# Ledger of designs, part 5: VH-VL binders against UPF0179 protein Maeo_1037

Target 1, 145 residues: UPF0179 protein Maeo_1037, of Methanococcus aeolicus (a6uvu3)
Amino acid sequence: MDKRITLIGSKIAKTGNEFIYCGVLEECSECRFKKICHDGLIVGKRYRIVSVRSAKHPCIAYGDGVKVIEVEPSNNFTILIESKKALEGLTLSHSDIQCNNILCKYYNLCHSEGMPEKYKIMELHEKIKCPKGNSLIKATVSTIN
Key: E = the ipSAE of ESMFold2; O = the ipSAE of ESMFold2 at other seeds; V2 = 0.75 times the mean of E and O plus 0.25 times the DockQ between their complexes.

## First folded at step 1 (VH-VL)

Design n4 (framework fv_nezutatug)
Fold by ESMFold2-Fast, scan of step 1:
Structure n4 (fold): chain C 145 residues (1-145), chain A 119 residues (1-119), chain B 107 residues (1-107)
Amino acid sequence: as target 1 above (145 residues)
Amino acid sequence: QVQLQESGPGLVKPSQTLSLTCTVSGGSISSGDYWHWIRQHPGKGLEWIGSIYYSGSTDYNPSLKSLVTISADTSKNQFSLKLSSVTAADTAVYYCARLSYYIGPFDYWGQGTTVTVSS
Amino acid sequence: DIQMTQSPSSVSASVGDRVTITCKASQGISEYVAWYQQKPGKAPEPLIYAASTLQSGVPSRFSGSGSGTDFTLTISSLQPEDFATYYCQQSDSWPLTFGQGTKLEIK
């Protein structure tokens, strides 16, 4: 996979951590690091930190400073989808399940923030017994940008 | 287009303070870049001295930290180096430079100014 | 501090030769290496950054490679203007450190 170098808050700059890139902040418009921080990153795409540099640098957006990190796209991840849409190799547009039970252990898999507009089903896993009666299945999906 | 030029005395006596100024043209020192001082000894090669950010935040080489002060004058578009209690070991060519990102090279350098510490 | 060690300290070569200069870091620095060329009486000029990315305007005969602790600068076909001193530099951590230099001389 393609690697990229960027800057992120020092408190979250740990190898193995993942984040969703949210775009350029207004405060960054005059920052020398704007190009290294933001060039080559796709808004809404998930990245995994593969290395962290020890030096800490001042940043207008992060009070504790930032560290240089190397990232790679995190393309394969797990979500819950409706069983009727579950076919390996199928490309789907994202749509959230209508459910307000935020205390459900599956809530974050049903309501993924930062989901790409389209994703491809790579592998199907076990069916989930939904407390609300929805027919759901775990799936490993990949971004298709 | 960005140009850096060092200025200051070429001869300094032992125990005195060396003062050098870097004048920047074609760009602003307030733009959010780091501005650096680097020196070159005949026997040691290149040595990083320190840097200043537009906010006034400074970083110094730990081997020199107690002796070095870097400051900026944004109205004159200049930044300066003061090195206190100089000895013959501080004889070197002094450069000011801009670092292009933390992974990139020093992309703009002054021409260098020779400083000799001698009585 | 990260120590950068260059080899060789000097090399004699002829126009048209392939020249390789190496640089070793005392600890892993990923790809955070830049290479510079310095001619007598002048400031260093950047050649390569991020271990292998050529600086704008630098001839394609220059190339860099390596990752971790071992890095190389290669000149594929030496030209008369290439006789100079070459330096590597790490930017993985501060303080920034340079290699001791490699002097490329006419054979």
Scores: ipSAE 0.007, ipTM 0.528, lowest interface PAE 9.8, mean pLDDT 79

Design n5 (framework fv_nezutatug)
Fold by ESMFold2-Fast, scan of step 1:
Structure n5 (fold): chain C 145 residues (1-145), chain A 124 residues (1-124), chain B 107 residues (1-107)
Amino acid sequence: as target 1 above (145 residues)
Amino acid sequence: QVQLQESGPGLVKPSQTLSLTCTVSGYSISSGYEWHWIRQHPGKGLEWIGSIDYSGSTDYNPSLKSLVTISADTSKNQFSLKLSSVTAADTAVYYCARDSPYGEYDLSYYFDYWGQGTTVTVSS
Amino acid sequence: DIQMTQSPSSVSASVGDRVTITCKASQSISSYVAWYQQKPGKAPEPLIYEASSLQSGVPSRFSGSGSGTDFTLTISSLQPEDFATYYCQQYNTYPWTFGQGTKLEIK
């Protein structure tokens, strides 16, 4: 499999950073970078930045400009899991946290899209304060398929 | 007409810092493009050293491991290479060059204008 | 780093011959390859960019082809001024890398 080339905002164009590709904006229709920015990327798929070129290019979507980056598909996700399940190296089956508070700043980490049936806990991060009182911790998890 | 010209010492002693300057005429380096240093070892092909873009942002070949500094003096329309702790392996012809405006979306890193090259010998 | 391997390392030819030089990348570089000509004592000059696009001012006897990992430079009818060393360069993946060169010599 080949690495792909795209452009992303210069502030976030750092080796090791991950992002979810969100698709083409209407403003990109006449952009000279459209092909390089968008071809070959899958909407909703997570990518990891593996290298960054130094030059900045103008972009209407990013006020500080964009840089050319190389990406590869990422098997890693950041999610919130219950602290009682949080052990590095453990393989878990995915289950959503039962919560309907869509205004919570952590809502998207509790209800992540595209979760595989099973994942492995790679790294534990900070514990978060849950408005519903759940004991939750941020974790980096990896697919095992 | 864009022209590039290298200048600097032809002989450098081991462990010293090599300093080369590229003078650009016919185009302002702060107005666009990336400006590059490339060298050619005897019996080997070409090796890209690094670059500085129109905004002053630099990029260096990782194989040269913190030995390279590239800077620009926009008032003189010049950009310069410093290569520290030189050894006999740094003996080469050194070129400055500009990346090309050709290629889709002008994101092209092949080199359309080159200086004549300057020979640097590292010897004691 | 992407390794660029040229073949052959040298070739002997006569005026009027068709000459083919190849370049292989260690991983896919799409079409982001350029070809250069270098004469003794002079800087390289670009011939081809984006694998097959002819640089302005370059004679039409020069052509390029290929995509992915395998690229070719062709001189359809060799002229005396074409005896030189030829280099390929990838600009798909940082850092930029060159082939080792192919020396074209008179037979």
Scores: ipSAE 0.019, ipTM 0.508, lowest interface PAE 5.2, mean pLDDT 83

Design n6 (framework fv_nezutatug)
Fold by ESMFold2-Fast, scan of step 1:
Structure n6 (fold): chain C 145 residues (1-145), chain A 122 residues (1-122), chain B 107 residues (1-107)
Amino acid sequence: as target 1 above (145 residues)
Amino acid sequence: QVQLQESGPGLVKPSQTLSLTCTVSGDSISSGYYWHWIRQHPGKGLEWIGSIYHTGSTDYNPSLKSLVTISADTSKNQFSLKLSSVTAADTAVYYCARHEGFYDTSDAFDIWGQGTTVTVSS
Amino acid sequence: DIQMTQSPSSVSASVGDRVTITCKASQGVSDWVAWYQQKPGKAPEPLIYAASYLQSGVPSRFSGSGSGTDFTLTISSLQPEDFATYYCQQYDSYPFTFGQGTKLEIK
C-alpha cells in the first residue's frame, strides 16, 4: 500500500510534514480510532502528510485533538546540517550534532530518528539560529536506497 | 487477485437456519483482515450483518445479534454465516466482503463477493 | 443507529453532464463515509473512502466531499458506463449503515 489514512495531532497536521510512526500508545486502547492507528503503519518508518481533513476529533493522547491525514511512505527527511557540509546533490554520511538540549524547538531536526547512514541532499532551505551557536541550515535529504 | 465467493442454498423455509459460506482465494483469511457479511433487500438497500477476525472475534449488527453467528475455518480459508429463525424479511442477496480494520484505507469494503440470492418462502 | 439519507432517489442525465449526489447522516460521522457504485446484477464496487479519497483504479472524474453530516459524490463528466445505482455508507460507528441508493439513468 502506498497511501494510508491515519490521525495525528492537530498542531502538526499540515501537508508536507513528516513523522516517524512509533506504534500504538497505551492511552489509545479505548480510542474509537484505534483501528486506524494499530498495525496500519510500520513502526520506525517515516511518512509524509499529503492531505489534511478539516475536522478535529478528541483524542486522549493529544490535548488539542487530532485530524485525519493521508500519508505515504517517505524516503525524504527534513534535517539540520552543518552549513559547511551543505551542498545540493552531495551524498553525506550521517553524524549526530553534539547537543543535549531536548527542549530546543529544533531538537528533532538535529537528532532525526530513523536516519540512514548515507543520504543525498535534495534541497537547501533557510539557516536557523542555533541556541548553542552552531552554524546550521535546514535541508531536505533522501535515502540512497 | 484476491476473490471472494459466496455459496449456500437458494431457498430456505421460514423458521429454519440459513447457512452461507464465503470462500477466499488469493490470500489467507488469517492475513490480518476483517471479513464481513452484508445483505441487500429489495427496496431497502444494503444492510451490514456482521464481521469476524480470523481469531474468532466477532461483531454483529445489534438488530440481528441474537439470530446471527459468524465463524471462520482457516484450514479451508472460509468464513460462514448462520442466520436462525428466518422469515420472508430475510429474503435478500447476501455478500461477503473484506476490510482491513487496523488500516485506514480499508475501512471501506474494498473487495466484495459476487453475491448469492436467498429466498425465504413457505 | 445512524441513518444515511441520499438525495435524489433518482436522477436522469446525459453523457457529458456533471452529476452530484448528496448523502446526509442523522448524526456526525466525521469523515467516515464511503461511496459505492452498483450495476444491475453485480456487487457494489468501492469508489470513495473517507469522504474524499479515490479508491485505486477508479476514474478521476469521480470525487467526494463533505464532513460531519453532509456529503456529496460528484461525477464531473458522465460516461456511458456510469449509469448505475450509487450508495453512501458510514463507518464511523457500529452498525455500519448505508443510504437507500440513488439511481442514475439516461435522460
Scores: ipSAE 0.000, ipTM 0.483, lowest interface PAE 15.3, mean pLDDT 79

Design n7 (framework fv_nezutatug)
Fold by ESMFold2-Fast, scan of step 1:
Structure n7 (fold): chain C 145 residues (1-145), chain A 119 residues (1-119), chain B 107 residues (1-107)
Amino acid sequence: as target 1 above (145 residues)
Amino acid sequence: QVQLQESGPGLVKPSQTLSLTCTVSGYSISSEYYWHWIRQHPGKGLEWIGSIYWSGSTDYNPSLKSLVTISADTSKNQFSLKLSSVTAADTAVYYCAKYTLRYSGFDPWGQGTTVTVSS
Amino acid sequence: DIQMTQSPSSVSASVGDRVTITCKASQDIGSYVAWYQQKPGKAPEPLIYAASSLESGVPSRFSGSGSGTDFTLTISSLQPEDFATYYCQQTYSEPYTFGQGTKLEIK
């Protein structure tokens, strides 16, 4: 599967963003876009947005509507991990950092419900100062397929 | 559960800036959130003021765009509204509210805070 | 901006009555409509989302229907606690807009 066309929430439909495809929602059962939105995507696989079309379309799952996007598969992505667990080459079980600071600019790097259960640390980057005092470091990780 | 609480002065003088804060508490399973300010004039309907996305991106009602600023304080789990050059027409109950990308509509709402613009 | 026109502005009804409130959007908004109930001195409480989906804890006598531009909220057998003001809202696109409200009064 090279590049695929799908639909995603209009406010997150931005070139460079990544997501894990989690399957069809129950709300989508009678959606006229179900085929184009879901056809050809693999549950649990990560995709990167490579282009976004301007028109908005209605979607029950997204109140601000959806946009047509072009995606390609991606196996590497950036997350925040606890510094105490940060060793290149280490395989970690996914565990969300305990934090309710939803307005934090790092929130999506700390929390991802679509994350695979295990991933491998490929590269360590800069440490960040967490507003809640957690010791965190940016890491490029690879999904274990 | 997610709870929202508005706070700020109940009285503001004409031409001054109204400042309100919404404090968010509790955990939500959704990682994508929109935080909104909505107001209701006495005996009248609801008016959407604006929103802030978790990334800091803001959208404002075009009728209020030059007068409104919404911002976030990530260290306190708060987002705030500033409305400049207030007049008696800005007397209203002000609500903050949450919206997720998966769910349509605002849920939950704060309890509301009454603001009177008077000399 | 998407205009939401709600009708009627007020309705007088008795306990046990069937009450219907309508809402019209100025353009096709699919199923992006929410309905709220507001009692005096309180914040609006969500009743219905996605035009027809009932919020948790809301009694089954409330139902929503419609798609595109025409939407309806129905209370099949009015109870004393249902006397309140009801609002529709389009959730399709910012700026979000509400109907003018329908005040449901005891007859």
Scores: ipSAE 0.000, ipTM 0.500, lowest interface PAE 14.3, mean pLDDT 77

Design n8 (framework fv_nezutatug; at its last look DockQ between E and O 0.19; V2 from the best seeds 0.00; counts 0 for: pae E 15.7 > 2, placed apart)
Fold by ESMFold2 at other seeds, look of step 4:
Structure n8 (fold): chain C 145 residues (1-145), chain A 124 residues (1-124), chain B 107 residues (1-107)
Amino acid sequence: as target 1 above (145 residues)
Amino acid sequence: QVQLQESGPGLVKPSQTLSLTCTVSGYSISTGYYWHWIRQHPGKGLEWIGSIFHSGDTDYNPSLKSLVTISADTSKNQFSLKLSSVTAADTAVYYCARDYIGSEWDSPYYMDVWGQGTTVTVSS
Amino acid sequence: DIQMTQSPSSVSASVGDRVTITCKASQGISTYVAWYQQKPGKAPEPLIYDASTLQSGVPSRFSGSGSGTDFTLTISSLQPEDFATYYCQQAYSFPPTFGQGTKLEIK
């Protein structure tokens, strides 16, 4: 199945946004939207929003309500990788960049959640100036299944 | 308990705007349900036209969205359909309907209460 | 749009017969299927939602089953009031779409 219907918080319900499905919350166990929110989604899998319905619905987990969305699995990530490893078409094993500066503006690109064990470099973008001096380049990568 | 009743002209000339009103009784349209317009063409099946939520938010069938407007008047407990530039292809029985959401087993597309329908003919 | 295809287009049957009507979706839709009954001159009325859940007040001789792409409506032991047209509808994605209908006639 390519697309799936679900609900997500109204503030983040925009076409093109992505999220990682983290499972059903305890407070959702008696929710009237439980089935539509959770049916067919895989815990830990990344999804991209491809359409959004306009109406808001009340939700215990989202204070500003939720909207009905359609999603599809997302296989592409934007991350930072070491420049010396960066060649388009190359398949790499994932390795963490050794940096614990959680306040760095690039932190999420260095420590992207949901990264696969291996990935293929699809496109290279600009190099960035790492405050710690690492030689890093922004890349679009694809999961290998 | 909940009843829906369509009203409007039975005959509309080509290129004019079709205007229909659904009056809801036994329930307030402001209570979180979607309110729909659906039509049934002669010799064909059912076609969803669009819906409105009590907030004024609307969703329209992509094939019709430049031609359709759905609005609500909560003070009269009514919602309305306008379909512009009609042709003979718009001849149909038009239904208003409520879809029920609020059960964990429901979705925003289940139509639980329907009006009786009103026949609209587009003819010179 | 998700296409819903019903089979057969018509059925001729007698009171007391068992009848099945099928509905096939053009892509997977989990269990998000509704069934409606429409008698001549009347609006459609809900029978089943979520593929198999009977709407309140619907007789137990009606049942639904299926998931994914293939769905069935079964009427065990037909009664005179069951002669009508039946529609399936996907409730999975925008826009909602209906099957073309199955007319159930007395033989």
Scores: ipSAE 0.007, ipTM 0.571, lowest interface PAE 8.7, mean pLDDT 81
Fold by ESMFold2-Fast, scan of step 1:
Order: C-alpha cells, then sequence, then structure tokens
Structure n8 (fold): chain C 145 residues (1-145), chain A 124 residues (1-124), chain B 107 residues (1-107)
C-alpha cells in the first residue's frame, strides 16, 4: 500500500474518512502547498485518510482551513447500477449509464470517472427510479486486481 | 414463444472437457439479461453452475472454481458451457435457463424459461 | 454460501389436501426466494418469485409466504397434476443456492 501526503479541509480531516480526488482547482495556482496537495494523486480515484496532523493552514478552497493528511488508495466506489444486473458478489464490466443530463442529481453516481474496467459488488443499498424511468440501485463496489 | 434447447455429447470420458450448447429461439440473447447453466445430480438436487450477461460478463459458482467457462455467440443466438477435467461426480442432467424479470425492481437470478435438459454421463 | 434447507424431504398426500412445504435459509435473505415445481423427466417450472408473487399462469391454489429466514409454499387443495418435487431458491447473495427438494407423492 503506497501512502501519500496531501491536504484537505480541516472539518473532514479525520482518520477513516474517504474522498474522491477531483484535480487541481484554479485557486491553487498561487498556493505554497500546491505541489504537496496534488503530487501523486489520480483524478477520480478514491482515497482513505490514515493519519491527520494537528496544524491547520489557510486555504482558498476551504474557508475553515486545511490539515496535512496521509492517504492510501481505496478500492471501494459508490455507484448506481441497473437493478437487473446487481447481486452482491457479482463481478461486472464497468459501463456508464448512457445519459448526457449533467444537471441530474444522480449524474456523478452514474458516470464515475475513476472506475476500473471490472469491479465486484460488495454491498447493495437503496433502489431508485431515475428521472428517465430506469430502475437503479446504489452499490458499494471494489476493484478487481 | 421462447424456447431453449441443450445439445452436446451424452457420454464424456474422465479428465476430458464437457461441452454443451444452448440454442435460444423466439427471443434474442442480446435483449436479455443473464443466461444460466444449472445441473441436477440424483442426490444433490439443483446446482447453479454459472451465468453470462449479454455484455460478455461471466460469473461461476465458486465451488466449481477454474473448471467452468461460459461463452455466448449472439450471431447464432446460442450460449455454451465448457467444464474441464470432468469426473464421475459431474454426471448429471444439465439445463440452460433464462433470467426472469418479474418484479417492479427487476431483480436478477430467478429463472423463468428452462431447456428440456440433457443427460451427461462421465464414464470410461 | 447460503444454505437452503427444505422440510419435509417427502410428503404423502391425497387429492383435496392442504399441503405446506417449508424452506429455511442459513442467514437473512429478505424476500428473495423463488419456488419451482419439477415433474419426473421434465425441467423445473417457476411457481413463485419474491417469496409471495405468483408466476403468471400458475393456479391460485399455490401461494408463498415468509421473510428473513423462514419461507412456506402452500397448496390449498391438492390436484392430481401437483404431484411433483418442489424446490426453493435464494437470489439474495451470490452464488444462488437451491433447497434439496421436497417430493410430493400420492398416498
Amino acid sequence: as target 1 above (145 residues)
Amino acid sequence: QVQLQESGPGLVKPSQTLSLTCTVSGYSISTGYYWHWIRQHPGKGLEWIGSIFHSGDTDYNPSLKSLVTISADTSKNQFSLKLSSVTAADTAVYYCARDYIGSEWDSPYYMDVWGQGTTVTVSS
Amino acid sequence: DIQMTQSPSSVSASVGDRVTITCKASQGISTYVAWYQQKPGKAPEPLIYDASTLQSGVPSRFSGSGSGTDFTLTISSLQPEDFATYYCQQAYSFPPTFGQGTKLEIK
């Protein structure tokens, strides 16, 4: 497990918390911590916080400041899957739901950027009907290595 | 009306590969979800072997491990089972089946249309 | 794997009798249970899915109930064509598993 150092909002900087790395923000261009915040992280990949340092630093992106954290890659993702495909323990090939409605509240769960080509369903959550009438279920999935 | 029919040799020698094909008529494999193989031993009842989704994704019963391969040929409207390194314990009636879509939420892994079954005997 | 245990293994009954067959899961499976009927020399046919939903075309004398770990298939008034082996199946967790079967016999 490769550990990496980054910075994140102080209110969410707690051991065990997970987040999806979204890339460099425009406000970061002049930040002293830009390199340490972003080096070695993969856009769209989920990370788990394994340690938090006590010092708080000012940040343009986080009004309450940021803390230095140590992270490791998480193999878990939360996505929406067609209910007809979804059984706990099944292995599926990733295919985004074909939809261009970027304003939909479910868009990011239907179009997860960091998903591997294959994944295993670990846990099923609530079933939903999307605005277009598709029967979907929220799932926690894991990468297959 | 949708129909499934199994075909393949009824006698296989120990250590050889068992190959069976399921021919689907009255319904397109590419419009369905899962397509299943199930077998029936005299003493064990029904045992699920594995399934294939029209995308090509396969799932196999962990008890059969690396012995099973399922494939689909959408141009022939068929899907097939290969079971390697067979023993006398693989003697059974083999069925193919279509996944059922019967609840409002379209849950998988209920089987609504079954083939007639084909008897496979493993003996020297 | 989730173990499905049926009771009884066999039952003898007469036409007109009320027959009950039970199925117990080794862990909670909500309502994700199907029931199948198999006549000698024939493939299984679906009777019930989601524990209690009757398959289209199945006679109303068949009914299913249960949730969690305990499930029941009931035939309210047995007919001659109902003598068969009955199987339960869970579709809650991979891999799907079947009960050992209950053989329903005359006499």
Scores: ipSAE 0.329, ipTM 0.703, lowest interface PAE 3.5, mean pLDDT 82
Fold by ESMFold2, look of step 2:
Structure n8 (fold): chain C 145 residues (1-145), chain A 124 residues (1-124), chain B 107 residues (1-107)
Amino acid sequence: as target 1 above (145 residues)
Amino acid sequence: QVQLQESGPGLVKPSQTLSLTCTVSGYSISTGYYWHWIRQHPGKGLEWIGSIFHSGDTDYNPSLKSLVTISADTSKNQFSLKLSSVTAADTAVYYCARDYIGSEWDSPYYMDVWGQGTTVTVSS
Amino acid sequence: DIQMTQSPSSVSASVGDRVTITCKASQGISTYVAWYQQKPGKAPEPLIYDASTLQSGVPSRFSGSGSGTDFTLTISSLQPEDFATYYCQQAYSFPPTFGQGTKLEIK
């Protein structure tokens, strides 16, 4: 329903890949494709690539060129949350896990980029053994806003 | 040692607001997690109404959400239930309960300490 | 909402008997089940949480098992004080919900 056409670097243009839209790059200010690349996308929002067209186009921001893709908002993603907060269907206010161990294999699940203020728990998965001793569970969540 | 006690009127007329208070002794509401209201219908069994964390965050049963308000007064160590627009279907024994406080991998909404219950009858 | 269906709705048994009460969830809920005992005129009291973990002070004749959709509470040798109504409760999905109860009566 909310599919959009845009362009992305050819190296990362694969169906199923996700990205966070970071806004118009300075190099794209005078690009003839600026409108199709950027209009309708929300800065900070996560998108999933649902199809890729084979033609490559030159782009100064992507040295190996760009491809036309279809994207849709990616409202569901996997994070770690405190087990005590974890009920399927519950809406939670986001709070970061207090940990800055960037070498932890779970770091990206504890500090997922693009988290909204609130999210809904869609599915619970396995509990994990946190090296810091936090009681955490892996969950698929969806954005509310 | 920890005790919960419900208080409030036992008879309420249809369309009015039911108001109950749970007084907690032997334990501070501020050190708990969630505090619950549950009711037991004649012939229907137990129904979770909602919960509150002492900071004011609430969760309500979706079937009751527009009718229910739960609040807390940490200075009095109490939490309260208001249920508006009551009908005969709201006749029940009402319990307050503490969320389970374990030190292990546990899910929320296990109730470990219950009040004695208070019977509320809705009739004209 | 997840429905919890208990069976049987009542059972009549003698002191010393083994009794099994079952609870079935309308969808998979892992091990997020609690069991409560309620005597007439009293509030429910916790017996078991997380499907199989006994609450502190609960006699060892009580045990729980199950995962997914099917859960059981077993009393291995009934005592006179065990005649009560028993409820299961899921804590997997919002809102938490209870089974309809199983009444255990003395023969």
Scores: ipSAE 0.000, ipTM 0.572, lowest interface PAE 13.7, mean pLDDT 81
ESMFold2 (binder alone), look of step 2: mean pLDDT 89; pTM 0.926
ESMFold2 at other seeds, look of step 2: ipSAE 0.005; ipTM 0.536
ESMFold2-Fast, scan of step 3: ipSAE 0.197; ipTM 0.664
ESMFold2, look of step 4: ipSAE 0.000; ipTM 0.501
ESMFold2 (binder alone), look of step 4: mean pLDDT 89; pTM 0.921

Design n9 (framework fv_nezutatug)
Fold by ESMFold2-Fast, scan of step 1:
Structure n9 (fold): chain C 145 residues (1-145), chain A 125 residues (1-125), chain B 107 residues (1-107)
Amino acid sequence: as target 1 above (145 residues)
Amino acid sequence: QVQLQESGPGLVKPSQTLSLTCTVSGYSIDSGYYWHWIRQHPGKGLEWIGSIYYSGNTDYNPSLKSLVTISADTSKNQFSLKLSSVTAADTAVYYCARTGEYYDSLGYPEYFDYWGQGTTVTVSS
Amino acid sequence: DIQMTQSPSSVSASVGDRVTITCKASQGIESYVAWYQQKPGKAPEPLIYSASSLQSGVPSRFSGSGSGTDFTLTISSLQPEDFATYYCQQYDTWPLTFGQGTKLEIK
């Protein structure tokens, strides 16, 4: 995949960080970097930062400014899965964990947006302490093989 | 090849609105780039006035922001400058220009690679 | 706003001389600087962009160098057509700003 140039908040502009492109914000309508920031990115797709430029630029969407970054499409997602299903190399069908605690700090990893119907477990990370008692582990999964 | 050509009145009265148009040939302005207005006072240096991005978004020099409007007419492949409440201090040669095409590995290319020949505007009664 | 200060304001030189013009930014601008040549009655023409990249069609006797706050434009061997006013411009931040110009004069 081809690398692309864009801008992101300076606090999160670190090699290895990932983000999901959410489209053009209303705040971006008068942004001088609108073309470089948004052209060529696909709404809902995940990107990985592969390099960061040193210069910091003002941005109406980010209070502490933005940095120029190079990104590549990422087919990998970080999610929480049931520990008993957590085996590297295993292909799973995605199913949401039954939980309505929207204030939980893990809610977004338990109910990830943009997940495909099937994914492959690439890497297992730390177990988390679930307030609802579910046995969960953080995992990196791949959408394409 | 890309060419830019300014047009407008050479003489404007104080307090009136100056209106200039830039006609672009060889490239469609709605396809890319920033398109700029720059002026040069007699015997002095260059001053950036403002720009319009190919999507229609505008940016203005803060020293002129309350007085300047830049707009585009993509059907005619033109972009225009309106400068309100002119004074003798607005007497200058006005240029339209395009931002640079080639990205450097380290930066954003907002130098000016194509310029119009310039049009002289005199503000006097 | 970033201020661009050129030095000298004018320089007298002869054909065949090496001429160096300097430009100083009031804050760090990495390599986001361009240089222009302007002859009387004409629009400026780009010579250098990104501090050191030669614009297409510009003679190789022109070169640029520098980074951060200090930049130079060098003409290695002056030709008669090089007598003109030279401007630097930063494009690190908006508003875009120019130096005050350096007039290159024949003796």
Scores: ipSAE 0.000, ipTM 0.492, lowest interface PAE 15.8, mean pLDDT 78

